# Designs tried in a protein design chat: VH-VL binders against Uncharacterized protein ycf23 (ycf23). Part 22

Target 1, 265 residues: Uncharacterized protein ycf23 (ycf23), of Porphyra purpurea (Red seaweed) (Ulva purpurea) (p51373)
Amino acid sequence: MTISSKISSDFDKQSALKVITGLNNFNIPQIKQMALASEIAKVTYLDIVADTDIIKEVESVSKIPICVSAVKSKELLKCQKTGVNILEIGNYDCFYEQGRLFHSEEIKLISKETRNLLPHATLCVTLPHILKIEEQVKLASDLQRIGIDMIQTEGKSTSISKTDHLSGMIQKSASTFSSTYTVSSKIRLPIISASGISSLTSPIAFLYGASGIGIGSNIRRLQDIGSMVIYIYEVQAAISSNHNIQQNINHSIQSSKISHQLIPY
Key: E = the ipSAE of ESMFold2; O = the ipSAE of OpenDDE; V2 = 0.75 times the mean of E and O plus 0.25 times the DockQ between their complexes.

## First folded at step 8 (VH-VL; framework fv_ecleralimab)

Design g1 (from f4 with light chain V96W; at its last look DockQ between E and O 0.06; V2 from the best seeds 0.00; counts 0 for: pae O 9.1 > 2, placed apart)
Fold by OpenDDE, look of step 8:
Structure g1 (fold): chain C 265 residues (1-265), chain A 122 residues (1-122), chain B 107 residues (1-107)
Amino acid sequence: as target 1 above (265 residues)
Amino acid sequence: EVQLVESGGGLVKPGGSLRLSCAASGFTFSEAWMHWVRQAPGKGLEWVGHIKSETDGGTTDYAAPVKGRFTISRDDSKNTLYLQMNSLKTEDTAVYYCATYDESGYWAMDVWGQGTLVTVSS
Amino acid sequence: SYELTQPLSVSVALGQTARITCSGDNIGSYNVHWYQQKPGQAPVLVIYYDSDRPSGIPERFSGSNSGNTATLTISRAQAGDEADYYCQVWDSDTYWVFGGGTKLTVL
């Protein structure tokens, strides 16, 4: 139930970076690449699917704290004893593609069940973007009462032009920022902003109340560890910037190499 | 003091029906998931089913052997749990316990009633 | 359906250590609870979450769980420990599952 000191420290510093491999990602070679890249870049923690075999593979290449994600308590239970650091209910993006939606009540049930079964585990829950902002706030508040330790926001996918345009990058993350801002004002739990976050928008998340950010889709598109590391470095550099928001954005735009390649996607 | 007291057991013929009650006291009943567990004479414990709290949807789940025949319900205003048993079979003969979790919220059945005997016999 | 297997009976000499096993496929991935039941009485929770003891349960009772076997250990066995013991797990598909029970005899 206690968040590790390292993770907590990063939350307090508003510098936490979560790398998300994907709830439906069972590509072990890719996951290992992402894990190794995360290790090299010294990210805060890595999120992988709740699978004991994958956990083992990740542990073989990285000592970065591990978060496992699932939507079933049983899956999380299986992973709990492996020594993972965080159990997350969420990262629903793969389910949306399949037409599977998660409502507040279902999430609350899974959360409560998981908490009761794992009273000492660090639990994170993703707020579905399909919920209205008011519903997300309500859900977050309920989750806080249930005993969840942290919240993750997600965003809506938007149509983006195949051009390197700032507006497109902002649009990708706008919904998660809105959720982050509104939810953070109502609950005390740390919030991880995810979905559409890039080196450009990373600093913005923290201004809206995020304790950390999650990146996944873009890094998964990269083909080698070196590129992954570089991308993570770009995000970290943006986060570490002590300039104002405008300066941070400009710096991110100017310094990013890989992010520009990912904008069309 | 947390307490559960079962009642309603008795002798019934195969195909018959019986309704058990479990009176709860000493805790916030409305927030508790409630369980029925049975034990045939000289046999082991068998989970029958549960009903969730209203706040958790108030839904029910059942063990395969009783599904479709048994119905669990609750009246929070009366702090009472019910087990409606229809189409009873001889193999349903057992002591029926109601059980719940303590207020700590742990998923362990640390509160049990003393049970009520149901005998299904021709 | 998930199944738990327990030995039918275990005997222990007074003052010695009794071990009751509960076997299940990858049971180590589950949280195992243990119940004690004396004749004519309702079950009593003696271990929960593999190794935690409820208030009032003697330290002589301990639990472990790994691989395919969970174990309830009763050290310094007393006459009063003679009872049936049941392991239990929660499964997302079948919900609560009990083992068949083990009769512990204290000699």
Scores: ipSAE 0.013, ipTM 0.523, lowest interface PAE 9.1, mean pLDDT 88
Fold by ESMFold2, look of step 8:
Structure g1 (fold): chain C 265 residues (1-265), chain A 122 residues (1-122), chain B 107 residues (1-107)
Amino acid sequence: as target 1 above (265 residues)
Amino acid sequence: EVQLVESGGGLVKPGGSLRLSCAASGFTFSEAWMHWVRQAPGKGLEWVGHIKSETDGGTTDYAAPVKGRFTISRDDSKNTLYLQMNSLKTEDTAVYYCATYDESGYWAMDVWGQGTLVTVSS
Amino acid sequence: SYELTQPLSVSVALGQTARITCSGDNIGSYNVHWYQQKPGQAPVLVIYYDSDRPSGIPERFSGSNSGNTATLTISRAQAGDEADYYCQVWDSDTYWVFGGGTKLTVL
């Protein structure tokens, strides 16, 4: 796999955590705060908009590994030329709100083009939540054949109430977890679950086959680095607890199967 | 030198049929997506349809006004693109170009033929 | 269906800078391509991927794309730049979409 050594350990341990600043976020002060908080909390990597000036600003204050997101191969190529080798096609939410949709054919074309331009970069692709689950699985399989390194899932909310934030968050997380579970059963790429994930729900992503999770909106609303770090630590604690639970389940399954197979009549 | 040469244009009555050809040379035709683009007299460019390379599945897509009436095909052994036009209407009167890409990649069209005129009139 | 809007005509004095706009919803999220067409001739690609020039296109031609507007810029306009100009994008529902065209007149 062409997964960058800067992040591979956390993916190998199925404990990766990505902080997402947003594809339409050009607020340099906020992005720098999120970068500093992410570095203090030892987040796996930071996902920012594909903008070479913003990359320079983040690097001026942080050593956090950087991933850039875009929907155009040329913007990813420009950013790779600055030394960033973790690249994403996706994080479509800001476009959906404006009526701009992304379907399988467009994503496959962008992905093929990006892999051809950048044969050695780490490439992640987000599966659009507007696709039916069957179409998401088909797209993920096609992306694996194209040579994409990682898949990100996203969720949607059907809530129509602004005061129904918790319901919207739960619906998004349930949607992305359903995608994670179904896709992970059909492909062998690492999967990042995103959308509506909190410290409360983060263990479910890993139970359903994720190697990492992405968080962003709950961090972006915080106004200071200290609060951001505390929030990230809470998520990391939930991930650590999930690792221990997964180990206990795996051990119980393995010992049960071994005992059953080895005990004679 | 990349070249595209259209042929087969002419006068056809409404409801009639016509088959256009586009002879290609100077590039690997079998790996290219091929397009038909038309331009009514005094009007702008209008995409008609395309056919993908065999590597990309060899499938076709069409603009709404021609879907179900026009069929695009290719013969990679002859380096030739075809447009079968059925149930022709007066609105189909145009110069028909074949087009493909070289430097621009498959999102655009940087290689064009000189076009062939199709006139649909009673 | 995705639509692109261009002005019908643009005039520029010889040696001055011409700007031809192409408007579309969220056009900045698309790759925009520009074609030049002279009377009786096939179109010629002059800009692709918003701002890249094909071989043989002078540096006087440049492009930009952000928000809802893409712009073709022709600096130091020459008489030979008189032509119709079309913008184009690819869209998942409408495929290859052309603008209506802009006639550039060099005075």
Scores: ipSAE 0.650, ipTM 0.831, lowest interface PAE 1.9, mean pLDDT 89
ESMFold2 (binder alone), look of step 8: mean pLDDT 94; pTM 0.953

Design g2 (from f4 with heavy chain D61K; at its last look DockQ between E and O 0.79; V2 from the best seeds 0.60)
Fold by ESMFold2, look of step 8:
Structure g2 (fold): chain C 265 residues (1-265), chain A 122 residues (1-122), chain B 107 residues (1-107)
Amino acid sequence: as target 1 above (265 residues)
Amino acid sequence: EVQLVESGGGLVKPGGSLRLSCAASGFTFSEAWMHWVRQAPGKGLEWVGHIKSETDGGTTKYAAPVKGRFTISRDDSKNTLYLQMNSLKTEDTAVYYCATYDESGYWAMDVWGQGTLVTVSS
Amino acid sequence: SYELTQPLSVSVALGQTARITCSGDNIGSYNVHWYQQKPGQAPVLVIYYDSDRPSGIPERFSGSNSGNTATLTISRAQAGDEADYYCQVWDSDTYVVFGGGTKLTVL
């Protein structure tokens, strides 16, 4: 059991919310704003670049649990030595813009090294959206075997469609939701859906098997802490509403004759 | 005391074939990934390909210039790596090294053989 | 395919510091390894993971990697450091990639 007690309760409740500052974000003032907003809104944890100075700056203003992200095991080890025990291999989106791609074999090698160096840390790995879905499933299975604790899915960026708000958001977010659904059918690790998740589409992530969601770019674009907190509250309200809806649906399904025909997981 | 020893180099005419061997000792060969790296006279190092351990699936990868002509294989019972080279070209003239890792991990090669010279010429 | 570029030659005076560069797009996101090769010999790993030294490599060998450039630094250059030096990464698409090599001359 290597999932940190700081975050496990929200994952157990299928209500985890991660705020992602970005792997190429070294803007300390902005990161501190996001940390403060996340603490005010009681977000599950904050995901920042693996940088020991940035860790100290966030800890100076917030008690929020910190996750650090990197693509090199040595950078994660350096940050763990400061006391951070929630670590991620991933958040590749900033590298796609630079033409740097990550495929299964490299991710498995980084993951094996990181688990060997850090046998007791909470480790999360992002499945690259550039992999075919069958390869994402195989990678997730291999990562579970390596001893990774959590999986994050990602997809293409989305915009809110004016023509059919929910349908348009589903269409534009389909890649991360498809990955979440397919991967959750094969592995038992907690799954975080990220990339293009909004308050309107977040219930779908949980229906498809996520235990949490990650948000980042829409928060980073906001100019003040108040606006960030409002955005986070909107997402949290959608998560809370989804929990009530799931409870009502489960009770109805369990009480009906149809329940025997449902596929588990 | 990890050691790699290549053999089987020589003079071959264009279009010919040659098989190189790499004898390994001092480590658990069956768990190691093995590489072939070549160096043309007066030129730099060029990766030829690798073969994973059987425990990691035993699959191979090749650099583009040799794909379809060269085949890497291993015999874990003999602790031996092989390179079968077919349809040889003059551009394949090089010293061929086998390599693996010990301290450096998967990403690099800190154990090398002495190399064996392959000359493709008429 | 991923490519690495090195200068063809670098000269250093005995006892001075040599710097050998390896350029590649976003090379800072890779682990960079460095090999020394003396004439007629097999390559020897001198730096791995950007800056780590294998057992037996003197501390005057060091490395750094950031942005688009990795650098091998050899302080207090000795005659025995005269060799060819190659950088190498492991890339998801092209796997093992070597730079073209740099001949270090110790004057």
Scores: ipSAE 0.679, ipTM 0.837, lowest interface PAE 1.6, mean pLDDT 88
Fold by OpenDDE, look of step 8:
Structure g2 (fold): chain C 265 residues (1-265), chain A 122 residues (1-122), chain B 107 residues (1-107)
Amino acid sequence: as target 1 above (265 residues)
Amino acid sequence: EVQLVESGGGLVKPGGSLRLSCAASGFTFSEAWMHWVRQAPGKGLEWVGHIKSETDGGTTKYAAPVKGRFTISRDDSKNTLYLQMNSLKTEDTAVYYCATYDESGYWAMDVWGQGTLVTVSS
Amino acid sequence: SYELTQPLSVSVALGQTARITCSGDNIGSYNVHWYQQKPGQAPVLVIYYDSDRPSGIPERFSGSNSGNTATLTISRAQAGDEADYYCQVWDSDTYVVFGGGTKLTVL
């Protein structure tokens, strides 16, 4: 299935924003808050765990396009029947914490199986950051051949820097930018840059070839819908100012309040 | 009917060599990933290795205990899978099964041969 | 290398429900498959993708997988169910991994 017109338009404009609730997030109240915040802020699409009950809850509070994430094709198949917009193999963060790693061969098999089972679905696959950059490029190329519709890059752990300085923020997103830049030069698929992306670094992702960005961890740390909306607005404002990177960075530094509060995490 | 038939088993001395064959029928062999699995007498199932289809690169992987000694190959024109076993050890004594995927896709081996016994003994 | 652990043996009374476990680190993130093997025979796939049944396998056989444990459940156990059962996954590093097998005895 072709990417929806709205999502595709945002990709073309390099303004797509994905909100990621977490593959292991089953906190329905929090997910609903994030969904409502996403609706209010009019983000491009929301990513949730592949769970039909959670999908239903999200749909009750938001009309934003839904992406579901899983690592099993069977789980994605169940969700596809509900009419979700994107099926994603990936968002492996929770698995890394548990010592579960996904390598290229396994991802290719899952991807091929999923495409075979769902020939008309919009499929996204996350490239594991544990892979060398050359391996990520190879995987992306193979996934393109398999028929995947979009790619997501991820970065290393967000706990790399404990400093609340600009350098720490950049370090958090450096890995995903490297992946985005290298992969985008080798494939034609739209790329979503995720992990460590903030209002400060959002414009940089697009400079490196991203079609969109994914944000999640920082939003999940916020306690109320209002704060979530404000944070999303900050990111969107940075994206909209994407004429001059230096201006965007300065603007983000000056205007971002919530991001500064989240840096220590 | 999907069928796998192993052959070539027998008695061999340590350090010797043996070549097993697996004849496939009833499915498109050239598109199938093929596996060898062995079972020592009174023991559990142990994966030996696999070979991918040519379309998927035709590459092979092996279990650590047999790596460097065993070679898996295929002849798609003959619908036959092979296991070349060199430098055989007594611990290689087992029934050797060939297996493949069918309706289960890429994950489960739902087609098995009846196995062929390999005995390595001095 | 990835490892799967099964109990050596499980006993079940005729007509009762047998449960065979397969343990592995984060096994819930894997697709688990189960094989039945009777003496002198080749293994037979009885469950794949955690809970799906191949054609010809009775509904008495079911599977589940979550956390660190996968379970094969055999309801209304019959004498013919007495066999060795093996769990199996595909791992990125180890590739095909079998459990040690469980001998099911029907009493």
Scores: ipSAE 0.387, ipTM 0.763, lowest interface PAE 1.8, mean pLDDT 90
ESMFold2 (binder alone), look of step 8: mean pLDDT 93; pTM 0.951

Design g3 (from f4 with light chain Y95R; at its last look DockQ between E and O 0.09; V2 from the best seeds 0.00; counts 0 for: pae O 3.5 > 2, placed apart)
Fold by ESMFold2, look of step 8:
Structure g3 (fold): chain C 265 residues (1-265), chain A 122 residues (1-122), chain B 107 residues (1-107)
Amino acid sequence: as target 1 above (265 residues)
Amino acid sequence: EVQLVESGGGLVKPGGSLRLSCAASGFTFSEAWMHWVRQAPGKGLEWVGHIKSETDGGTTDYAAPVKGRFTISRDDSKNTLYLQMNSLKTEDTAVYYCATYDESGYWAMDVWGQGTLVTVSS
Amino acid sequence: SYELTQPLSVSVALGQTARITCSGDNIGSYNVHWYQQKPGQAPVLVIYYDSDRPSGIPERFSGSNSGNTATLTISRAQAGDEADYYCQVWDSDTRVVFGGGTKLTVL
C-alpha cells in the first residue's frame, strides 16, 4: 500500500489538485488540451478514463502524472500494465444518468479484488453520493481496512434545467463538502473533494479536512489551453491564499497567547 | 479437489418446511462464500441467496421471492451449508444447487453440486 | 430489479461459429459470466469477467461485452457444445442475476 511519490508531496501539504476529464470522456483532442494545461499549471495529476489508447495519446504531449478511473478491476489492470500506477474506482456520475447505481457491497468487492491484483498501486475510491452519510462513513472505514490509499467524495444535484446550472453546482459542492467533513472526522486516509467545486469554493474543501480537490466540468467547458491554464491558476491562487490567511491567523493567535502569559498581574 | 454434495430434498406439502444440507470438501470452507441456486423443471437458473465467509462478516442475502421464508446458515466445524425452507409454496418446486467459487472470485460460481430435488405439492 | 435477456434458441452448423447474446441496460459496466448446462447436469462456468476462460475450457469459447450487449462466441462448434447457456452478472441491488437461458442446437 503506498501513495505514489509523483503526487505525495502535494497531498502532504494539503494542496493537491487533480483535473478530471470524466469517466465517459473519449474526446482525445479535449483530453490532450486538458493534459497540456495541467502540465503548464503544474497540477498534481490528471484523472482520465481507463483506456490504454487515451493514456498513449496523453503521454505523447505531456508528462503530467496520470490517474485512470474505471468501475471494473480488469480495465484498471490493463492500464497499470502500461506503467500507470495511480488508479481509481469511481467517478460514477455518468452511470447515474443511465440508471446504473453502485452500492457499498459492489464497491467493496471491486476494491478488494483490485488491491489483490495490484498490491503496490496507489488506489483511490469514490464514495457514491447515493449513499446516506452514515453509510459513506462505514464504506470509507471498510475501504481503509481493505488497504485503499485515498478516498474521493462527490456531490449530488437535482438540477433539471440548463438555467439551474449555478444551483446545481452549489448543491454538488455543498454535498461533497458535507461528506468530506464527516468522513475526515472518522478516518485517517487522505480525502479528495470533487463535484461542482469552483475556484471560489475550493478553500472550503481544505477547511473541512481534504488533502486535495478534483475539478473537471469548469475546465472542460473552456475553449482553449490558455483559458484552462488561467482557470487552474485561479484555483491554485485560492488554495494558496487560504493557506496564507490560515498561517497569519495562527501566528497572531500565538503572539497574543505568549503576550498574555508574560504580562504580570 | 473441491466437492459439494447436496442432500435433504424430497416431497413436502404447501406450507411445510424442509432443510437442505450441502457437504463441502477440498477447500477452506470457512473462508468461502456459499450460494444456493435453484432451477424449476424446464426453467432457467434462479439465484436463491448466499452466505459470506466469517472473515467477510458471515452475513446473508436473499432473492426477493424467498426473503423472510428461507434461511441460509453454515457450520464451519462440519464444513456444511444449510438452507432452511419454511412456508413452502408450489412455485418453490425446483432442483436446488449449492455453489461456490475457485477461480472466478466472488462474482460467479465455478464449483457446483449435482443438486437435490424439492417438490412442493398437495 | 436488474434483468438480462437472451434469445430462447440459437442454431449453428457443425464447424461453424455460434454467437449467443445477453442484453441488459448498461451491461458493459458489469462483469459478465457464462455457464453451460447439459441435460441432467449441473451448470459449468465457461467464461468469467466478460472474456476469461476457466482452466479446462477450450480456447474456441470466447466472450465480449460492451454497451448493452454481451456475447458468448463458440468457434468451430462441435456436437458436444449442444447445451443450454446462461449469462450472469452481480448487481448492487439484486445480487446474482441470470439470463433466461439459450438452447444451442448443433446441426
Scores: ipSAE 0.721, ipTM 0.854, lowest interface PAE 1.4, mean pLDDT 89
Fold by OpenDDE, look of step 8:
Structure g3 (fold): chain C 265 residues (1-265), chain A 122 residues (1-122), chain B 107 residues (1-107)
Amino acid sequence: as target 1 above (265 residues)
Amino acid sequence: EVQLVESGGGLVKPGGSLRLSCAASGFTFSEAWMHWVRQAPGKGLEWVGHIKSETDGGTTDYAAPVKGRFTISRDDSKNTLYLQMNSLKTEDTAVYYCATYDESGYWAMDVWGQGTLVTVSS
Amino acid sequence: SYELTQPLSVSVALGQTARITCSGDNIGSYNVHWYQQKPGQAPVLVIYYDSDRPSGIPERFSGSNSGNTATLTISRAQAGDEADYYCQVWDSDTRVVFGGGTKLTVL
């Protein structure tokens, strides 16, 4: 199925913003907060775990396009009937913490199965950062052949010190930018850059070939809707001023109110 | 109530033809993938083929043993699934079930007809 | 073609736990469904998507799937559980594949 006009438009403008609630996030109140914040801030789409009950809860507070994420096709298939906008295989962050890794063949199998069963669904697949860049490129190419509609990159989680805030922020995003740059040169699909993206680094993602960016971890750390909205606004402001990277970075540094509350990352 | 009712079974000679029907009720038939599954006497379940919903392309696929001989079609206006069986063989003798999906969602066949017996014998 | 292998028969004492296996290459990557069939009746879905139960199916029925083996577990077996059980998947070519079936006898 063709990507919705709104999402596609944002991709074309290199302004797409994805809010990621978490693949293992079943905290309904928090998800609702994130959904409402996303609605208020008018982000491109919201990513939630593939759960029909959670979908219902989100729909009760937001009309923003919904992406559901899972690592098995069964959960995605269950959610298809609900009318969600995007089905995603990925957002593996929570699994890495548990020692669960995903290899290319498994991802391809799940992707192929899902595409075959849902020929008109909008499908997104996350490229595991544990794969070498060459393997990511190969996987992305295979996924494109399978009929996946968009790709998401992810990065390595790194610890940062309080004194190395800016450096740490950039470092967190470095891996996903590398993936984005390399993969975008080899495939035609829209790429969403995720993991470690902030108001500071969001403009950089688009320079490396991203069609959109995904943010989640920092938002999840915020305790109220107001703070979430402000954070999203900061990211959006950085994206909207994406004419000069230096100016964008300076703007982000000067205007950031919430990032300081998120230290340490 | 969701229901499937097969009909059209009977005795036919090898090389003959038979057309089975499956009448659906109690659900939106046009949105459902429909399957034919058969079971030879004293044997296990064997997938015959499926037809997708129109929204999912309306395409068909078949098991190797029946490919080229059997044709699955549907009439959404009549809520009816069909199985056209040509060049029948003795090994095609079986109870033929139509099956689809309901409350379980897609891909698990939780709705079955009672089946109709097809006997191919000289 | 993708193939599923089931034991021909499994026996369980009344009140005990029965386990019926379904083997296939990397079956853990597929969604496995289980059907119960009693003599002269159509199959009934008892487990879908590896471990989910349809409405009306007792909690005694459970399923798991990992590696090369999916398992249907029937705890506290009852006489009424005596039936043929079939596992089923969709293969990578979007074709339905059934196992050979397992006859469960309750002793």
Scores: ipSAE 0.029, ipTM 0.613, lowest interface PAE 3.5, mean pLDDT 89
ESMFold2 (binder alone), look of step 8: mean pLDDT 93; pTM 0.952

